# Designs tried in a protein design chat: VH-VL binders against AP-3 complex subunit mu (apm3). Part 36

Target 1, 249 residues: AP-3 complex subunit mu (apm3), of Schizosaccharomyces pombe (o94669r175to423)
Amino acid sequence: TNEFFIHVLERVSAVYQPNGKLAFGTVKSDMECKCQISGMPLLLLSLRPGTKLGNVRFHQSVNLKRWKQHPDQIEFIPPDGKFTLASFQTDFATQKSLPVVVEAKNKLDGRFEVRIRNTGKKSVENLKILITIPQALKSVTVTEGNYIFRASKYTHMEEGILEWSVKKLAWTSPALVLTGFLAPLKKDANSTEESSSYSKLEHLDLQYKLQGSTLHNFKVESLKMLNHPDKKSYKGVKHTIIAQNVSFR
Below, E stands for the ipSAE of ESMFold2; O stands for the ipSAE of ESMFold2 at other seeds; V2 stands for 0.75 times the mean of E and O plus 0.25 times the DockQ between their complexes.

## First folded at step 18 (VH-VL; framework fv_disitamab)

Design w3 (from v3 with light chain S92R; at its last look DockQ between E and O 0.75; V2 from the best seeds 0.00; counts 0 for: pae E 8.7 > 2)
Fold by ESMFold2, look of step 18:
Structure w3 (fold): chain C 249 residues (1-249), chain A 123 residues (1-123), chain B 105 residues (1-105)
Amino acid sequence: as target 1 above (249 residues)
Amino acid sequence: EVQLVQSGAEVKKPGATVKISCKVSGYTFTDYYIHWVQQAPGKGLEWMGRVDPEDGETYYNQKFKDKATITADKSTDTAYMELSSLRSEDTAVYFCATSLGYFYTSHEYFDYWGQGTLVTVSS
Amino acid sequence: DIQMTQSPSSVSASVGDRVTITCKASQGISKYVAWYQQKPGKAPKLLIYKASSLESGVPSRFSGSGSGTDFTLTISSLQPEDFATYYCQQYRSYTFGGGTKVEIK
């Protein structure tokens, strides 16, 4: 035992424009730690040189004077067990784009199609696609996963959110496809008569988890135990991206 | 820069067939719908149909369903429209145009147009 | 099928005039309307999309408004290069209006 674990969680919120360009993005990050080192270790965590942590909030045990002098070094005495060492923001870098690519098309006659694929080198987990449905939904077919329709309680029972869930999108998988059909619009709200026209779908949200990847070129370089130099500490470092609110508009 | 270049003017006899090409450059061909629009002499614009170059799926204006066949060849980035059983009322300028099909936008207006192809049907 | 009724069919105007062109949809189409300008012998050119958004490179004297069923294109001060035919289009199912020819008085 006598180990120290670091889990860097990057939580992404992003909005993409129709041309695929990022309109807005933010990454909120946490260093979640688990200390299994006996005694009262004084630890020095060194990050990649030049790393800057935006709007950082540290655990109370962090030596803020050292951090101000060396912003890529974090000196602290960890509590036993699980704790959050730091919470911070990082820039959402466009060169490290999110690996889930979405192609979503409106078709004539109320058909729509959502294709998803993984352009990365790692499997995507717990993928959830949320599709805003502006009128009656007739049917849905998926190549993989499950779906549910959550009708709007406050409006007509015909509109709501279509939720498509996929446990795993492997990087070797072909594109996964959801095909849906809308019922035709009525000529007016008080008519039983239908028309052959359809609303356009305009809004899609994604949620998913990606292990072993980072959006920021963030790296733990070393972990040293300053008050017991004859003891070797070691680190387990894990990176997870959580896409929690990725919208397409 | 996006460019749609159509094949040249055609003169045809009644009953003949014509195939008009529309070559696209400057964007990813399969990301856009290719539409065809008729403009008869002195008349307005009329939508004829579209093709999704990704899977070849087509939708037609019912007026033109028996007249036009719209296709796309993604190996050459070229869309085609074939008009069959030509009659004098088919004399018109025919345009190709593009729209983005992704539904997280209302970007299905026609942003790029070909120069037009005059088809003249005369005996 | 969604019909677009465009009026007037033609307008005779002078340079500097304000020109207003209207389109009415037979059904609600939200803001999914585009406006095009076409000069003789040329392809249509996009002016306005989503009822009111100005296409890049289009002069600010052009503006669009409306939602639901009633839509308007306005040229605030007509210029010599603006004499052309103008079309509205709904793009839920791609129906054009009949066109409005803007001519020199």
Scores: ipSAE 0.011, ipTM 0.567, lowest interface PAE 8.7, mean pLDDT 84
Fold by ESMFold2 at other seeds, look of step 18:
Structure w3 (fold): chain C 249 residues (1-249), chain A 123 residues (1-123), chain B 105 residues (1-105)
Amino acid sequence: as target 1 above (249 residues)
Amino acid sequence: EVQLVQSGAEVKKPGATVKISCKVSGYTFTDYYIHWVQQAPGKGLEWMGRVDPEDGETYYNQKFKDKATITADKSTDTAYMELSSLRSEDTAVYFCATSLGYFYTSHEYFDYWGQGTLVTVSS
Amino acid sequence: DIQMTQSPSSVSASVGDRVTITCKASQGISKYVAWYQQKPGKAPKLLIYKASSLESGVPSRFSGSGSGTDFTLTISSLQPEDFATYYCQQYRSYTFGGGTKVEIK
């Protein structure tokens, strides 16, 4: 069958303040398409009326004159197969939030705890939590998922990255918990003598996917073939949010 | 706006017990550790201990572990410190203070403070 | 058990003077130092965290520096509202320095 698919990908970069509020965030979006229509179809993609896309870069086949006159309409002749129709970016509203909430605490005995929960209405997929560990890691337990510690071989403190992977965090799930223990600091790099103190953990990053949700209010309204108006090959739009550079600091 | 409001000044006899409250408003109570700090007359600041209001876990300065009991009631957004077996050297102003505690931000310094509660122990 | 040795214990200064206060830790504490200002009869107020980061709403005449064991607080041009006692704190285990009283000449 002659079909055309649109996948809107919203890639998020964000920094959260200590209290969990958004300090900074941007969304870089792509309209990824797959064309399985024979011939050279002239397509008109209509967005929600009044939609404005920031810093847009279009595929070379897009009629820029039509877009300038009607910024919610994109006219183009697609290549066969996969291509990127448009790339654009937007800023978050200051009150927008991602659905993964993180509570991560240093405990004074070298114990630390990372709790995560989903405050949204959709499941979070392929969740990866990257924790910078500033000294020797003694042990880790998790309520769900897997972990890998990748120690740096170039430091005397055995610092590294603790990676916690969770396939799915359902919106109905209770909080998931990672508990870890640091070993005490040694008094110098060559000593077997330990101190009673611990470096502070300082950095945590998240990566995940959220299917079926969008951070921006735009919507694809229709796709028409202008040169074959009685032919409908549009099958719909899929939305994915990719959180790939979300930091807490 | 975050506010920590402490209970009023107290005058006690040696051997008595006092319980000081610290009511928190303007934030989510369980997001912050609550700390207690002693300042004796003409002296500096000394950390006494903390509580995590989420689960009630406490950590004490060794000097005060047999003197102070720190608790939190998340149903009323109030932390408490009880001082037992009061002696004249316990005369001080006692402050509550908060820290965020989230290790990804290293927020373990004290960014909000109560007004202080003077406890006077006299015979 | 980490001791913080703060010096000087007091400073007599005039408006416009540069004031420098130091703290030394008994062992390495990286940058885990905060500085507080306390006026008579009032609670302490956070000025500096992580050795050099200025708290929101604190005037830019305040600055902090240091890492490891040696830390400084600098007031570049003293104002009338800056006469107070200043405390350093290491927050690996929450030890305060002895304080520095900044007084009017």
Scores: ipSAE 0.012, ipTM 0.564, lowest interface PAE 8.4, mean pLDDT 83
ESMFold2 (binder alone), look of step 18: mean pLDDT 91; pTM 0.939

Design w4 (from v3 with heavy chain G101S, light chain S30Y; at its last look DockQ between E and O 0.60; V2 from the best seeds 0.00; counts 0 for: pae E 6.6 > 2)
Fold by ESMFold2 at other seeds, look of step 18:
Structure w4 (fold): chain C 249 residues (1-249), chain A 123 residues (1-123), chain B 105 residues (1-105)
Amino acid sequence: as target 1 above (249 residues)
Amino acid sequence: EVQLVQSGAEVKKPGATVKISCKVSGYTFTDYYIHWVQQAPGKGLEWMGRVDPEDGETYYNQKFKDKATITADKSTDTAYMELSSLRSEDTAVYFCATSLSYFYTSHEYFDYWGQGTLVTVSS
Amino acid sequence: DIQMTQSPSSVSASVGDRVTITCKASQGIYKYVAWYQQKPGKAPKLLIYKASSLESGVPSRFSGSGSGTDFTLTISSLQPEDFATYYCQQYSSYTFGGGTKVEIK
């Protein structure tokens, strides 16, 4: 029906320090398209002026000479249907913060609490919180969602992993809480006697999906059909942030 | 820069009370536990207790639970330790120190220390 | 209560010597051990956390090892500024070892 769809996927990896400061972050992006324009249209996609596409790999239909002269313009003849127009990297701008905030605390008696909240304006989907625990876990209670604990023998690591899954974390919702009790440490490596000491939470890692938001102020300004200037086409633009590996040290 | 500045040296008679302050700057006061550590003359370090400045929760070394009272004042970013019924064996340098209370709770080692406060108890 | 037994109580050494200090916990503490250096009249300084991780700015001649109940601090080649007292600490409930004074021969 003479339509062109663009889905910008921003895949984020980040490491946060205990004070909440971003220590490291990258955004790797794909511009996935679907062409429903008949014939062989010559398209010109214009981006917000000043846009930087780091480490760009284009679909083979892109006119690279045009791009070199005008880096915010992408001229191409799309294939029918779905294709990836560009894969690129953008800087993780500190002016935009990720919307999921996590707080964690251990107590001396083996109790711990993990709280999550959404500070954004959109619901967060498929939230997964991975909590690294070096030894045994007694019990867990969650206000929402599900959990699975995989002991160290099943992780192929020294530590076990507590996985807390929340299907949807709505904006303006109260914080969601996971509360648990860690088992005592053993008195020594070969003892059945328990220590008066407890293991602690080691790492937290987040994964989630955020529809309708962009981490960078990347914007599609226009799409023109150069070889049929009197024809009109519809463009639809969709943004998704995929937080793949957000770590708290 | 993070700084823990303690109140000055004190000389007291047996039976008196002393209150030592620890003023914190350079971080969010409520993100860290405040610990107190005793070092008697020529002796090692001994942990006395801690306070969580966010809610005032305390944990004490059993040895000091009837000797020390640890508090925190969020309005001044200052922690305090009061020692009561002083005896000559309470003569020591007293340090305040911080450890992280949130995020990565395995960071409970003491990363910042005050300069120490000498308390001398003599008659 | 978890006791930390530190040995030796003192060691007499020369510049360039390898110095090894041992700390034994009365109960299992996994890797929750820190090592501190203290010079006379000064506050302790963190060297090692989580048994083997070096604090930022600490020279690589310092190393730590151990897990469970037995822990070691090693200075691979002693320098003049390393003459000090060293303490282990378990930080699951915050007890210190008795200290090891490293002295000039």
Scores: ipSAE 0.284, ipTM 0.691, lowest interface PAE 4.4, mean pLDDT 85
Fold by ESMFold2, look of step 18:
Structure w4 (fold): chain C 249 residues (1-249), chain A 123 residues (1-123), chain B 105 residues (1-105)
Amino acid sequence: as target 1 above (249 residues)
Amino acid sequence: EVQLVQSGAEVKKPGATVKISCKVSGYTFTDYYIHWVQQAPGKGLEWMGRVDPEDGETYYNQKFKDKATITADKSTDTAYMELSSLRSEDTAVYFCATSLSYFYTSHEYFDYWGQGTLVTVSS
Amino acid sequence: DIQMTQSPSSVSASVGDRVTITCKASQGIYKYVAWYQQKPGKAPKLLIYKASSLESGVPSRFSGSGSGTDFTLTISSLQPEDFATYYCQQYSSYTFGGGTKVEIK
C-alpha cells in the first residue's frame, strides 16, 4: 500500500515537591515505525528545523554521516514491518507541563481525599492513581472508575497499594474525587485496643496516557523517497505521551 | 520570606467579640492549613482549630468549638479567627500557624507561625 | 483525645550540659511528633518532626528519638541560645505537651 507509519512515544517520569513544583523529570522517547513500502526504499525523514535529539540511538540502517551534517534529517532504508527508528532522551524541565493536576490531602479522623483534574485540551486515558496505604482501609468512595486494594510483598514494610483506575478523564470533566477512611492505629503493635490516632498517607503515584499531544520542539515535517522521487507515499504520524512514574514526594 | 502577619493587640470587655486576622505571604495560600493556637499567660500551647483555605472546611478542638469561628479569604490570602462572648479566661496570646495540606508530603506539624496577637479581656 | 505528658517541667542547666526532655503519649501515635522551641515573647520554632527528623537550619546538637508512645528530645552540649521553653506536639489530632523550661543554673 506504500505507507509508512511513525508513532512517537514519550515516556515521562517525574517527581513533584510538596509545594507543587517539579523537582525532577525525564523523558525517554522512541520513534516506532511500521513500513508498508515495497522494495528497498531510501527514505529521508525531515524533522522541524532546530530539533535536537539528546543521547540518540538510531536503527542500524540510518546514514549517520547525513545526520551529523544535518541533525534534522534521518536517511535510512527501513526493514519491512515494525521497527524502532530512534530512541532519545531529554530533560523534563525543557518540556510542557503535564495536564493532570492532583490535590491529595490527609484530613482529620483518618479521612483522606484525592482530587484529580485535567487542565489540558485533550482527554487523559487509562489513568491509574496508586496510593501507598500503611494500614488497612475502612472504606473508599470514588466519583468515577474502580478501585482495588493490593497487598504488596515487594515493599519493605509490606504496605498495601490502593489502585484507583479511571478509563478516561476528559478536559471538560469536573474534578474526580476519591475519599477514603483509614483504620485507627493500635495502642501498640501487640494490642487489640484502638488509638484515637490515625496513620498519615504520604505516597501517591500516577500513570496515564495522553494521545495526540507531544512535548516541545518535535515535529515530523516530511518523508521523501530518495531513490524514487516521483513516487508519493502516505505517512501517518501519531504522538502518545505515557506518564509512567509521576510521584509526589 | 514566608510571613504570617497578625493583627494588633486587642483590649475587650467581657461579653464582647474580637476578630483576629492572619495575612500570609511568600506561600501559595491554598496549599496550607491555617491553625490557631492559644497561649494563656504563663501557660503552654493549646491547639484551637484549623481551616482549609481551598474549600473553607474547618476542624475544631472540642474545647473551642462554641467559642471560636475560623475562616479564610483566599482572595486576600488572609485567615481570621473570631472569638465570641469573651471572658477573662480568654485573655491570651493567639498564634496562627501553617501546615502543608497535601498528604504526599505528610507535614501536619506547624512549620510557620505568626507573631501572635494579645487579647486582653478586662472588666 | 491523646494526652501528651512532658517531663521535666523545668531544667536548671549550664552551658555545655546535655539536656534530655521526654514526652509520653496516652495512645500510640507512631512517629507523628514534633518538637518546638519558644523564647519569651516569640512564636514557637520547629526543631524536629516525625520524631527524629531535624528541620533544616537547626543545629545538629538537637536530636529526637522514639516511636509509639515514648519520645525524647536531646540537646547535646547546651549553648547560650538554647535557654528556652520546649514543647512536644503530637500532630495526629494536635495536642501539645505541657512544656519544659530550660533555664540557666
Scores: ipSAE 0.117, ipTM 0.641, lowest interface PAE 6.6, mean pLDDT 84
ESMFold2 (binder alone), look of step 18: mean pLDDT 91; pTM 0.937

Design w5 (from v3 with heavy chain H107Y; at its last look DockQ between E and O 0.65; V2 from the best seeds 0.00; counts 0 for: pae O 7.7 > 2)
Fold by ESMFold2, look of step 18:
Structure w5 (fold): chain C 249 residues (1-249), chain A 123 residues (1-123), chain B 105 residues (1-105)
Amino acid sequence: as target 1 above (249 residues)
Amino acid sequence: EVQLVQSGAEVKKPGATVKISCKVSGYTFTDYYIHWVQQAPGKGLEWMGRVDPEDGETYYNQKFKDKATITADKSTDTAYMELSSLRSEDTAVYFCATSLGYFYTSYEYFDYWGQGTLVTVSS
Amino acid sequence: DIQMTQSPSSVSASVGDRVTITCKASQGISKYVAWYQQKPGKAPKLLIYKASSLESGVPSRFSGSGSGTDFTLTISSLQPEDFATYYCQQYSSYTFGGGTKVEIK
């Protein structure tokens, strides 16, 4: 169909403190392309002027001399079909905040509550909330979505994992709630006697997808075909944020 | 700077009711549980109960569940404890204290305390 | 209820002494123990949380240890400002130990 598609994927890993402050974060980005242009085109991709791609790795077809002289321009001859044009890293600490907010509270008698909401302007997809359970879990109730508890023998870890899955979290939705009940502690490490005390959950992790939004001021300005200037082609650009490892600890 | 300021000392007759306030400043009131702790003269500390200011949910020490009523007003950032049917054994200093209720923080210990309110029940 | 048995009930000590206070829970409480210092006429002050973690601004001469049911607060070299009453607390359901009064010998 004489088209070139660019999908910019921003994969986020972050650790947040309880007060909502970012402790650590990285963004690993990929320009995934699909070339449907025949005839061995020589392409020039222009980014927003002044753009710098940190710690970048290019596809072997990229003219590195051109890029070193003009870091916001990428000249290449694409292979047919799907390929990765560039992989790079950007500074998360200076980017906009992520739209999914989580609040989690412990209660007496082993009860806990997790609330999630979307503070952005677009729906969040494939939301997963992973809660590490150091003790056995008695029960769970959710206002929406599904859950599954994977005991430690199935996780290859010391702890079990409670996974809460929500297919879509609309920006207009009220907060969604998970309520859970932990099993009692033992009286000591080797006892079968139950304590009236309960363990406390210490962290949770999020995973989700956000279409059409970017954490970066990154923009594809133009795509030119240098060796066939009169030949017309179509450029499609799509952005996706993948929150891959977002932890609250 | 985080501050918990309690209402002043009270002198009451047996059978009366007293309401102690605890005004919080320097942080977001609804992010913390507010606890109440009794210390009778010459005695140790005894936890009485707590309130979640966000939704008003309370938990009480069984010893005090018929004595104390704990509430929070998030519009004024103030927690209250009402003691009913006062007796001489209710003479004590009453402290408010905060804890962070989020499980991923492990901050359920009492990090900030009010100055204490002496309630004297006599005559 | 989870009882916290604190010992000794009092300690007579001199400046520079090492002071050890113990606390035993009637049921398993993992590491969910805090230690507080209280001076006469004042509110308690947090020293240690999660059995061994030192609260910000607390001198390093204070330390805590233990897990399960047995816990210890140690003052490595007693200072004049350390004469006070100390309480342990389990914070799974918020019971306090009976207190330990550290007094001038």
Scores: ipSAE 0.076, ipTM 0.619, lowest interface PAE 6.3, mean pLDDT 84
Fold by ESMFold2 at other seeds, look of step 18:
Structure w5 (fold): chain C 249 residues (1-249), chain A 123 residues (1-123), chain B 105 residues (1-105)
Amino acid sequence: as target 1 above (249 residues)
Amino acid sequence: EVQLVQSGAEVKKPGATVKISCKVSGYTFTDYYIHWVQQAPGKGLEWMGRVDPEDGETYYNQKFKDKATITADKSTDTAYMELSSLRSEDTAVYFCATSLGYFYTSYEYFDYWGQGTLVTVSS
Amino acid sequence: DIQMTQSPSSVSASVGDRVTITCKASQGISKYVAWYQQKPGKAPKLLIYKASSLESGVPSRFSGSGSGTDFTLTISSLQPEDFATYYCQQYSSYTFGGGTKVEIK
C-alpha cells in the first residue's frame, strides 16, 4: 500500500520535591516513522502553524535549509521502512501536567499508604510504582494489580524496592491504594531487639504509558508529496507519552 | 499562606463539654493530618491525637482517648476537638497543628500551628 | 510509648553564649526528631526537622545533630530573640521532651 505512518513518542523524566514542586524535568521526543510509499517520494510534513521544535536533530534526508526558513515544515525523502525523522528536547516545566497523581501517607505502627489516581481523560497503561523500602517489609495489600519485593543487591535482605504493577488506571476509577507494613527498627546498630519506632518512606518512582495525548502543543497538520502533487498520501499519526523516570523525593 | 485559626477562649464548669474548632486555609485540607496538643499552665507540650480529614481516621494518645473526640469536616476545612466531662486539670491551652506540604512519610513534623485556645475549668 | 528525656530543664545564659540542649529517646527512633521554639503566649515554632535539617527562615546559628537515641540542639551564639523554651519531639508517635527554658543570666 501507499502509506506513511508517524508515531510521536514523548519520554518524560522529572524529579519532584517533597512539597510537590517540580525540581527538574525534561521531555525527549522522537518522531518515529514507517514509510510504505514506493519510489523516492519528496514529502512535506506540516506541523501546526507557529510550531517551533527546540534543539532538534533530523534524519539525514531532511532539507535543513527549508526548515530554517519555515520551522513548522519538514521536507524529506524517506528511506523505506522504519526510521526516526526527528528527535528534539524541551524543559518539562512548559508542558501539560501529568495525569497520574501520587500521595503517600505515614500511619502509626509502621503502616503506610500509597494512593494513585488519574486526573486526565484517558486511561493510563502499564503503570509501575517503585517504592524504596528502607527496612524489612512485613506485609502488603493492594486494591488492584500485583506487587513484588526485590531486595537490595548490596545491603541487608531487609532493604529493597517494592514494585507495584497496575495494567490500567482508568480515569473513571476511584483511587487505587497500596497498604504496607514495615517491621520495627532495631534499638541500636548491633542489637537484635526491636524498637517501637519505624522507618518511613522517603521516595518513589513512576513509570507508565499514555496513548493519544501530547505534552507539546504539537499537531501534524498535513503530509504532502511534492513530486506528485495530484497523489494524496495517507498519514497515520499517533501520540504516546512515556513516563519512564518520574521521581518523588 | 497556610493559616490555622482556632476558636476563642472558653470558661467551663466541671462536668461540662467544650468543642474547639481549627479552620485551615491556604492548602488542600484533606491532604494533611490535623493534630491536637495540650499545654497545661506552666507545663510542656503533650500530643493528644490526630485525624486524617480525607476518611476521618483517628489515632489518640492513650491518656486522652476517653477525654477527647477529634473530627474533621472537609466541607468547611475545619477540624474539631471535643473535650468531655471537664475537670480542673483539663485547664490548658490547646493547639491544633498540621503536618503540611510533605507526603513523604519521613516529614511528619508539625510546621503550622494554630494560635491556641485557652480552656479554663472552674466552679 | 517512646519517652524523650530532655536536659537541662533550664539554662541561664548571656547573649553570645553557646547553648547545647540534649534529648534522649527511650528507644531507637532513627533521625525522626524535630526541635521547636516557644515564646510565652505563643504557639511553638519549628526550628529543626529530621534531626539536623533547618526549617526555612531559621538562622544558621541553630543546628541539630544525632541519630538513634541521642540528639542535640545547639545555638552557636545566643541572640536576644533566642530566650525562649525549646522542645524536642520524636515524630514516629509524637512524644515531646519536657522542655528547656533558656533565660537571660
Scores: ipSAE 0.046, ipTM 0.593, lowest interface PAE 7.7, mean pLDDT 83
ESMFold2 (binder alone), look of step 18: mean pLDDT 91; pTM 0.936

